# VH-VL binders against Interferon-induced very large GTPase 1 (GVINP1): the designs that were tried, part 8

Target 1, 242 residues: Interferon-induced very large GTPase 1 (GVINP1), of Homo sapiens (Human) (q7z2y8r1479to1720)
Amino acid sequence: DKRLFVLSILGLQSSGKSTVLNALFGLQFTVSAGKCTQGAYMQLLKVEETFTEELGFDFVLAVDTEGLRAPEHSNKSKDRDNELVTFVIGLANLTLINIFGENPSEMQDILQIVVQAFLRMKQVKIFPSCLFVHQNVGEATATDQTMDGRRRLEQKLDEMAAIAAEQEQCLDVTCFSDVIRFDVNTHVYYFAHLWDGNPPMAPPNPRYSHNVQQLKSRILMTATQESRGNIMKISDVKSRVQ

## First folded at step 25 (VH-VL)

Design s2 (from q1 with light chain D49Y)
Fold by ESMFold2, last read:
Order: structure tokens, then C-alpha cells, then sequence
Structure s2 (fold): chain C 242 residues (1-242), chain A 121 residues (1-121), chain B 106 residues (1-106)
């Protein structure tokens, strides 16, 4: 009966997922600075009655994964890493891909997981949306080279899409835009550091709050566009993922 | 083309140490998700997985054999090396190396031809 | 450790007949593969992720199942299909193989 918009956030341990989610929706998530629980947390948010007709849905389900990859010193598990990611992405109308800092190895691993999961969704004709959030980038760096950073990200996504297509035998896929609708200029958001200096003595970074509002506006626009079409039910998502 | 090839001695005496090398081309073990495993098959018997190494140096061993096994890689040479101590006639088998990819759905997609190792006096 | 039990051990059939091979896991798995092996050859990838066919595998082969019970089906046997088929789980360490099902000419 009620219409549901599902938003998920994916990222590795200590990637700031809870901080961003709390800023967007007032959710109470903790930022992990160590070992992470390997699971998914869900919270149902009721849309104000005044907005339901404009937005086209009554509830938002926020899905936050504590971590996609096992902490150091634990065995790899395809059931945990690949199956959970596929389920979470297939469940969501919109997935936020959260990347913290400038660690190339962490970026490569998360991008590969995401590309593989979206390719599997394409094979079962499920087309969820995604946005990339690159957090804790130096303010000057983010301002000066966002064009270069976007180009590098697009290239990496295209390379990983080609690899995944070969592995999954999808000959019609050569770039990431063949997997899902994606525009590197409108689907990638860069966040400054939360604090301007060393906490607790440093003030909050004003640019961070602006970045949050930009992302929130984009999420709202995506949710509105999804509501004017059919919003996917949870049971339909599970069936298509399997 | 992706290929793997096993090399090492065809004959080993009981109690000696076996060293096998898997040399491969057409891919690099340094790429995220790539792994190489070792599988053996005694003559006329079933396949048995024995060891595995991934791009990030995570290593896994068959439970019954792990005190005798060491796996390592040399990414600059595109090689994986398996060492098995205290060989016994029951270890006579064809030894295969094979590639997998952790992030995808495939298990072992490319196999070497195998090398027969006989353990006898 | 996850034990895979294949049945039957031997399946004697004529060309054109339907073959059904079973693989049962001692606990639930999501990742199961099948390999075909002929004498003197390395195993060949056949089915992965329970039901997806490797490159070049004929349409007469299909894989199905979930949880603990998995099946490889050959809808109409061809002379080239007589071989040993192994199932393998890759959900949990250590990875394990079944003991094999030999499909042979009656």
C-alpha cells in the first residue's frame, strides 16, 4: 500500500558513512575508527504528510552497511562480500558509494565490488541509480582538480566494467555507462574535511555543510524522479537479485 | 591468451620436499581479485584442493595438509610457488594450478595442463 | 569444512537420454561450480554460480539448485558428454570438491 524509496550507502570501514548519513537525515550512526561489524542496518523514515504528494512516496528506508570487506586478519568470504553487496544494491533505488580519502588500493577494491554488483543487476534487468561521494579531500585539492579527479574515476570505472563484462560474459558492455546510467559530472560529489584544522579546537569546515546540502538536493531529485515511475518493492528486488 | 603451466620434478623420494612452480601469462597476480590455487588428483581419484593465494597475499590451505604446505608468489616473475614437505607415496598425483577471481562469480576459470608427481623409492 | 556428496557415483546411459547429476552440500552454500573431465585432461570449467554456463558450453547442459541441493542436467546426451563431472563449492574455506559422477555409455 505505501510507497517506499530505498537508499543504501556502501563503503569500507572508517569511510565516514555514518557521518554523512547522519548529516543527511539526522540518523544516529557512529563513525568507526577500527574493526567493523559486517552487516546491514535499516531505518525507516516517514515522509512528512505535506510532501508525500510532491515526492510520490511515503517512506524512505535507509540501509547502511557497516562494512563490505572483512577487517584485516579475517578470511575472505564470497557469501559476505559478494552476496551481501548484490542484495544491498538490488534492494536500493539509489546507492551512495562512499570513498574516504585518497587511498588508491581502497578505491580500487570498492569500485570493483560495486561494478560487479551493478553488472549482475543489469543481467536481471534491474537498473538502480548510484552516486559517488568522495570524502575528506583537501579543500584546495577538491576545488582545483575535480575535473581531473572525475576523469580518472571515469577511466577506472570503465576499465573495471570491461573486466567484469569479460568475467560475466556480457559482450555488450565496454564501459561503465553501459552498465548503469552514469554521468561523471553529475553523479560524483566531493566533500571537504569535516573540521577546518585539528579538532576539538578547530571550527567546522563551512564547505562540508554546503557539500551535504548539494548531495541532499540530488538525492531528493533522484527520489522524485523514481517516484514518478514505479518504485520497486523489496520482494521484487530480492527475486531479481536471486 | 591466458595460460598457466606447472613445473617441478616428476619423481620425488619419500620424506623429500616437493617444490612446484606455476608460471602464467596473459594476466597479473597483482590485479585486485586475482588468485591462483593448487589442486591435485591422485591417479584414478577425485580432485582435491590444497592451497590458494590471492593478489593481497592472503593464503589458504587444505586443513589436513597445512602443516606441510607453503605457498608464495613472485609477481615480478608471474609465478606462484608451492612447497610440500615430507612427501609420501599417497601424495602421488597430478598437480594443477588454476586461476580464480574473488570479486566475480567464477571459481577456477583457467587451468594448467597439470604435472604428474610420483613419490617412490 | 563443507562436504560435497555426488550421486550417483556412475550413471550408465545411451546417447539421446536425459542425465541428472546430484550434488549435496553438508551445509548451505551460495557458490557452486561444475567441471567436466575426460581421461588424461585437466578439468574443464562447465557451470559456475549453480546455473551459469562457462564459455562454449552446449545448451543441453543446465545447472540448478540452491542451499544444499544442486543438480546438473544434460537434456539429451551426445557422445562427447561421456566424462566425469565434479561439483565444487567456493563459499567457504577450505574449498572442496565432490567425489565425481562418471557418465558412461551403457
Amino acid sequence: as target 1 above (242 residues)
Amino acid sequence: QVTLKESGPALVKPTQTLTLTCSFSGFRLSKSGVGVGWIRQPPGKALEWIAHIYWDDDKYYNTALKTRLTISKDTSKNQVVLTMTNMDPVDTATYYCARDYYWGLWAFDIWGQGTLVTVSS
Amino acid sequence: EIVLTQSPATLSLSPGERATLSCRASQSVSYLAWYQQKPGQAPRPWIYYASKKATGIPARFSGSGSGTDYTLTISSLEPEDFAVYYCQQYSDWPYTFGQGTKVEIK
Scores: ipSAE 0.330, ipTM 0.677, lowest interface PAE 2.6, mean pLDDT 77
Fold by OpenDDE, last read:
Structure s2 (fold): chain C 242 residues (1-242), chain A 121 residues (1-121), chain B 106 residues (1-106)
Amino acid sequence: as target 1 above (242 residues)
Amino acid sequence: QVTLKESGPALVKPTQTLTLTCSFSGFRLSKSGVGVGWIRQPPGKALEWIAHIYWDDDKYYNTALKTRLTISKDTSKNQVVLTMTNMDPVDTATYYCARDYYWGLWAFDIWGQGTLVTVSS
Amino acid sequence: EIVLTQSPATLSLSPGERATLSCRASQSVSYLAWYQQKPGQAPRPWIYYASKKATGIPARFSGSGSGTDYTLTISSLEPEDFAVYYCQQYSDWPYTFGQGTKVEIK
């Protein structure tokens, strides 16, 4: 029974979820323009034996998910999205919340559902982690803008947490950090554009690669920390899915 | 200020097609998550959801009325149009349009004042 | 479709009394709203997300519930509270409304 670290990713349709996962671990999730992942795709990655002791797990299960509000479904309902988010978050040790675009409004779109899902997990004594990945951030986003962005995000998350807490009758929750361990300064990653310019002529953006490495490092750190506790076993996956 | 206003004929003959327009201001249907729904209410009766359209042109219809309904949007005009064919006296109702936001916690947060449509010979 | 059943159909009470309105869903829903409607007026959003009050809604109103059972409570009725209240689910399509509860003055 091997030790498993489960990494999942959530985000809107066509937000670049699969791209991020592929970049992180050299995975081969289908990336196609205009196409959405249907359902949930899982790839099992074996950790090299030399690293298993250090990391504390034997496999990484990467879970690529259907985008929220996927057009492939004729019935896009809030409950469906909630179920998906809950499933993905519940399954994973760490969930990447992927946000694409510079528009802050887009960021807000999925946050409430995400916060609610985490709160539900807390209620059942599941404490997954999350990292936010904000993609397609322009270079001009001065450090100051990023800081402001973080503050705004934190504020929004806190507000949503409070609302969710009220709904779920969780009196001990007043902010998002009460729901899960979260620091907006260390749990939010801003990604540059994948390409330096417009494909197909544009070269890869080295900043993107750097950003991926940073995120990867954080993921591994988180994974290591999680492994020190009650690490998930492959045999446990079935129970978590149910 | 966000406002919605229903417009259309007050009187429709049986078998004719009803066309209602919802004109709104203060928001754009191009914004992600934004939707507009139609709800009707026969005199002295309960509310009934009829149709819904979102920013991405995703459309939903009342199951019983689906074959008679068409909802469309003109984002440039900030309008949503509902057509209902083969009108019957039973379709006499006040018709409302209301704003929805998919990603929000609310359902219809802003309503028009409604327009009474009477189906009569 | 999800059927919402409101009870009672009519609630006759006096000012100052507590009103309890029920909305039961045929299946579990996560998103439930309440609307207040007075004669000749459009419905007004009153409570959304089961328990969140719309802007300007008095403290005497409260929404509660989860799953299939939801409740709107008025702790002490004021004259302006006499109206018809509708619940609505927006968890799944088609959106559906309850048949309404009329709160009337005794």
Scores: ipSAE 0.527, ipTM 0.833, lowest interface PAE 1.1, mean pLDDT 90
Fold by OpenDDE, fold request of step 26:
Structure s2 (fold): chain C 242 residues (1-242), chain A 121 residues (1-121), chain B 106 residues (1-106)
Amino acid sequence: as target 1 above (242 residues)
Amino acid sequence: QVTLKESGPALVKPTQTLTLTCSFSGFRLSKSGVGVGWIRQPPGKALEWIAHIYWDDDKYYNTALKTRLTISKDTSKNQVVLTMTNMDPVDTATYYCARDYYWGLWAFDIWGQGTLVTVSS
Amino acid sequence: EIVLTQSPATLSLSPGERATLSCRASQSVSYLAWYQQKPGQAPRPWIYYASKKATGIPARFSGSGSGTDYTLTISSLEPEDFAVYYCQQYSDWPYTFGQGTKVEIK
């Protein structure tokens, strides 16, 4: 029975989720402009034997998910969307919340559903970790955008937490950090554009690669920390999926 | 405090169109996830969902009543309007509007007091 | 559409007795709510998400169930508990209600 670290990713449809996962670990999730992921897809990555002691786990289970608010679905479905998010967050040791662009409306939607899910997990004494990945950040404004972006994100998360708290009758929750351990300065990563210019003629952006490496380092750090506690086993994953 | 209030005619003649307005306060329909639904209840009978509208103007209708129903919103006035054509005595009921939140675990968490609509010649 | 069937239609009991109300769905649902309604009043949210109590709901009430079978239980009936109870699914469109269970005094 091998030790697992489970990494999942959530985000809106076509937000670049699979791209991030592929870049992080050399995975081969399908990437497309449309709906390319249905439900949840999992890939098992074996950790090299030389690193298993240091990391504290034998495998990484990467979970790619269908984008939220997929256009292919004609009707809203609380059951579908909330269950998917809850499942993905509940299954994982760490969930990447992927946000593409700076559309306030889209951001609000994903944040609300995610905050609700984390609140539910808290209620059942499940304490997963999360990192935010904000993609499509302009290079020229990267430093300014990061400070302002962080402030805005924190504010939105707190707002969503308050709403969720009211709905769930959780009087002890007033901000997002009351829901999960969260620091906007250390739990949010801003990614440059994947391409330096406009495809198909644009070369890959080296900043993107750098951003990926930074995120990867954080993920591994988190994984190592989590492994010092109760580590998930392969048998546990099977039971959670069923 | 969140409140909803239904308004419209108490009496409608057969074949006429019913127009009901739900006025609400304490929340905005422009906020993501917010929705307003209409539910009716004939005297002494069960509740029946009629129509629903969300912040993004996504609309849902009772399948049996769909051809007769139109739901719309005026975000600036905090109002939702329901129109029902070709009214029949069988449509006599108390009509309620209620708040929904799509991203939440609640169904209809706040209800109006309801307005009785009688269809009679 | 998902059809909700409540049983029994009428439940006649005395104060202090246990009441068990059933709501069965024609398909599996995850989002089920219960409402209490008294004569001349609007329905009041009572239970949401199968087992979560609305604010101010007494401890004697409990919701349970999963899949297609859901139950509202009143451990010991109080005089104020006599009312009609409706279940509702909001997992998928169209939203649907049960036909209601009337809890009346014996």
Scores: ipSAE 0.412, ipTM 0.777, lowest interface PAE 1.1, mean pLDDT 90
Fold by ESMFold2, last read:
Formats: sequence, C-alpha cells, structure tokens
Structure s2 (fold): chain C 242 residues (1-242), chain A 121 residues (1-121), chain B 106 residues (1-106)
Amino acid sequence: as target 1 above (242 residues)
Amino acid sequence: QVTLKESGPALVKPTQTLTLTCSFSGFRLSKSGVGVGWIRQPPGKALEWIAHIYWDDDKYYNTALKTRLTISKDTSKNQVVLTMTNMDPVDTATYYCARDYYWGLWAFDIWGQGTLVTVSS
Amino acid sequence: EIVLTQSPATLSLSPGERATLSCRASQSVSYLAWYQQKPGQAPRPWIYYASKKATGIPARFSGSGSGTDYTLTISSLEPEDFAVYYCQQYSDWPYTFGQGTKVEIK
C-alpha cells in the first residue's frame, strides 16, 4: 500500500536532464532499473524507510522524456510531440522544466510547449505543478541579474499564455498564472554547472551544491504539500500509464 | 500591425526564372515558430500551396514543383524570396505570401494582397 | 498527398437561409481551416482547427467535423456572406486546398 510521487523532467537537452537527475538522486535513493514506455524513460526511486513518514510517500517515479526530437515541422509531428508532453505532464505530480544555458530561442521553444500543454490540461481540469530549472548560468552573485531574469521570464510566460488562450479561445486566461499556480520568485531555480571531476578525466563524483540542495528542498516541499491533496497509490499510477 | 506584401515582375516570358519577394512588417521570421509560405491561384481557379520556410530555415516544397523552386529568407531585411525556374503559361497566377505559426493551432493567419504574374510571349 | 473535395460546387440561397458546406479529405486529418474569398481579394482566415473562429468572425459561422468529414455552417445568411469558401488541410506536407464552394444569391 505504498504511496508514489511522480516527478517528470522536460527539456530540449537530454544530457542536462541527466545531470540534474544524477545530482538530485545519485546515491540518496535505492534505484530500480529504468523502463522506457511511450517515449518516456521511467525510473523508480525508493525513499529510504527512515524518511517515509516525514515525506508522506514511499517512492518517487522519475519520468524523463527521451527528449523532444528534432522532427519535421508538420502538425502531424507536433501532435506526436504534444501527446508525449501531455502524457508526461498529466502523469506527474510535479514537472521540472529544464532550460540549458541562456539561449533565447531554446527558451521560447520549451516555454511554448509547456504553456500549450498546461492550457489544455486546465481545459480538462487537471492542474499539475511545475518548477523551472535554468542550468548553466553563472553563479548568482548579483540580485539584479536574477531579478531581471525572473521578470523577463514572467513576461514571456504571460505573453505566450495570452497567445495560446487566443488560439484555444479560452477567454478566462490572460497570463500564465491563470493557467497554473505559478510564482516566478519561488518556482524558478538557477543552477550552476556541476563539476565533472578534478582532473576532468576522473570519474564523476557529484557534490551537493547550494543550488542542488535548494532545488531538492523545493521538490520535497512541493511533494509534501501534494501529499495533503492528491498523491496517488502505485496501483493508480499503473492505470494512468496504460 | 502585421502586414505582408509581394513584389516581383507582372510579366515573365516562358522558360525565364521568376523571382518573388515577400516583404513583411510587425513580426520577425527569427521568432520561434514563425513561418512564411507561398500560395498561388490561377485566374478563376483554386488555391495551390507551393513553398514554405520556417524560422530555423527548414523548407518545404510542393511535390510537383519541387525541382523548379527555391525558397530563402533574409531575416535582417524581413524578407522571404521565392525563385521558380522554367516558367510556363500554366504558371500564370496570383501569387500570395502568408504567415503561419508552427506552435499552436493556427493555419495561415495573415496574407499579402497578392501579385499577378502572367507568363506569355 | 491529401485531396480535399468540397461540395456542393455552388450553393444558391437567399439571405436568412442556412448554408452547409462540406469538405471531405482523402485521409484522416486533424488540422482543417476555412477561408472566405471575395473577387479581387486575398483569402481571409475564417475557421482554423476545424471549429475555432478567427478574430472578428460572426457568430453565425461555425465549423465542425473530424477525421475525413468537415462542415462549415452559416446559420442565417447575410448579404456579406456571399463569397467563395475554401477548406485547407495543414496536417501534413504538402498543404492542400479544396476547390471551393461558391455561395451565391438565389
């Protein structure tokens, strides 16, 4: 009768998603063999039993897309990508949106995919939670840099939500916070590049950094809050995955 | 305000190469998802899509016309250029450029006014 | 290549009547648009994604259908509605158009 928290990771760069997963869950959980289902790689992480009472769940299912492919630009290909994204987000209690680097074009692509998916889920009354993870940025050494970045992200999300709402003719949506519960100050995390060892040829030995611990703490806090509402049994998740 | 305008010759002789330019304002082709397509309409006949280019330089051509068509863009000038070789009188048509947006559900949402190209000796 | 067949070719009706325009695809599509065109003008976007109305389109117009069979309905014709209507699929390349249905005054 075990409880499961489903964590999904979306992004355009698969190696960056793997780095986040390793940093968060490397040696801290007992890991079952991964399984690829419907274009998503799933990995079951067992919470050590000394923490299960505090957290309110016994397992974490990490769902990582095989990556959105660089498909032919047709609406048929877009529909296949949308089906995968909808499946992954719809399964999840919490979705991490992984953005690698400062490339505005990649940021716009992933943001558009996310906004479209969440808007469609709102229309069927599914309200998943999300956090944004922005990797490979300089260390946060100045508040203005992160505050400007957060304001610009919020503006882009709001612009994209308004455009999507116009297309979907969803008149009650004017900003991204109308689509999903979102606060740019608490749901966006900036993540410095992790070291690959020293010297570079040594095996990776991930160290927890302040940014990794902040992200992990926010994930677990969100999971604890979800456990008061709608966290699912493993049997329920198996039904949804089919 | 978003606008597109087609320009090029009104008269082309058979076997010549046609070059059409779509000039647009109010949007940038460098924006993710933005595309520009070319559609033609012979006098009194149905519309026919012929070529398309997206923000990432991905290109698509009508199968029957593919060997005669080249589409390109100049994002610094806000222009898309269509070249069609070996023109024939059956290619006489009004040529439109139109914008689409790959993300979401839209079809061609903004059209130019069109330019009539007549192919005759 | 996906062929779109529109019917009827011409629909002669009086103002106030209901018009039903058909578009049939040779294979299943999900992305189907309708355009209105008057003489000497470019096509105007009217309906996209089978049923969603472009900005400023009167409530009397509606689109419906799925798979291979799509319709455009005008619940009560107004004088400005007499035009040619084209359907277009944009599900897969190459994009294709129907041959049009002319809605004209009886």
Scores: ipSAE 0.299, ipTM 0.670, lowest interface PAE 3.3, mean pLDDT 76

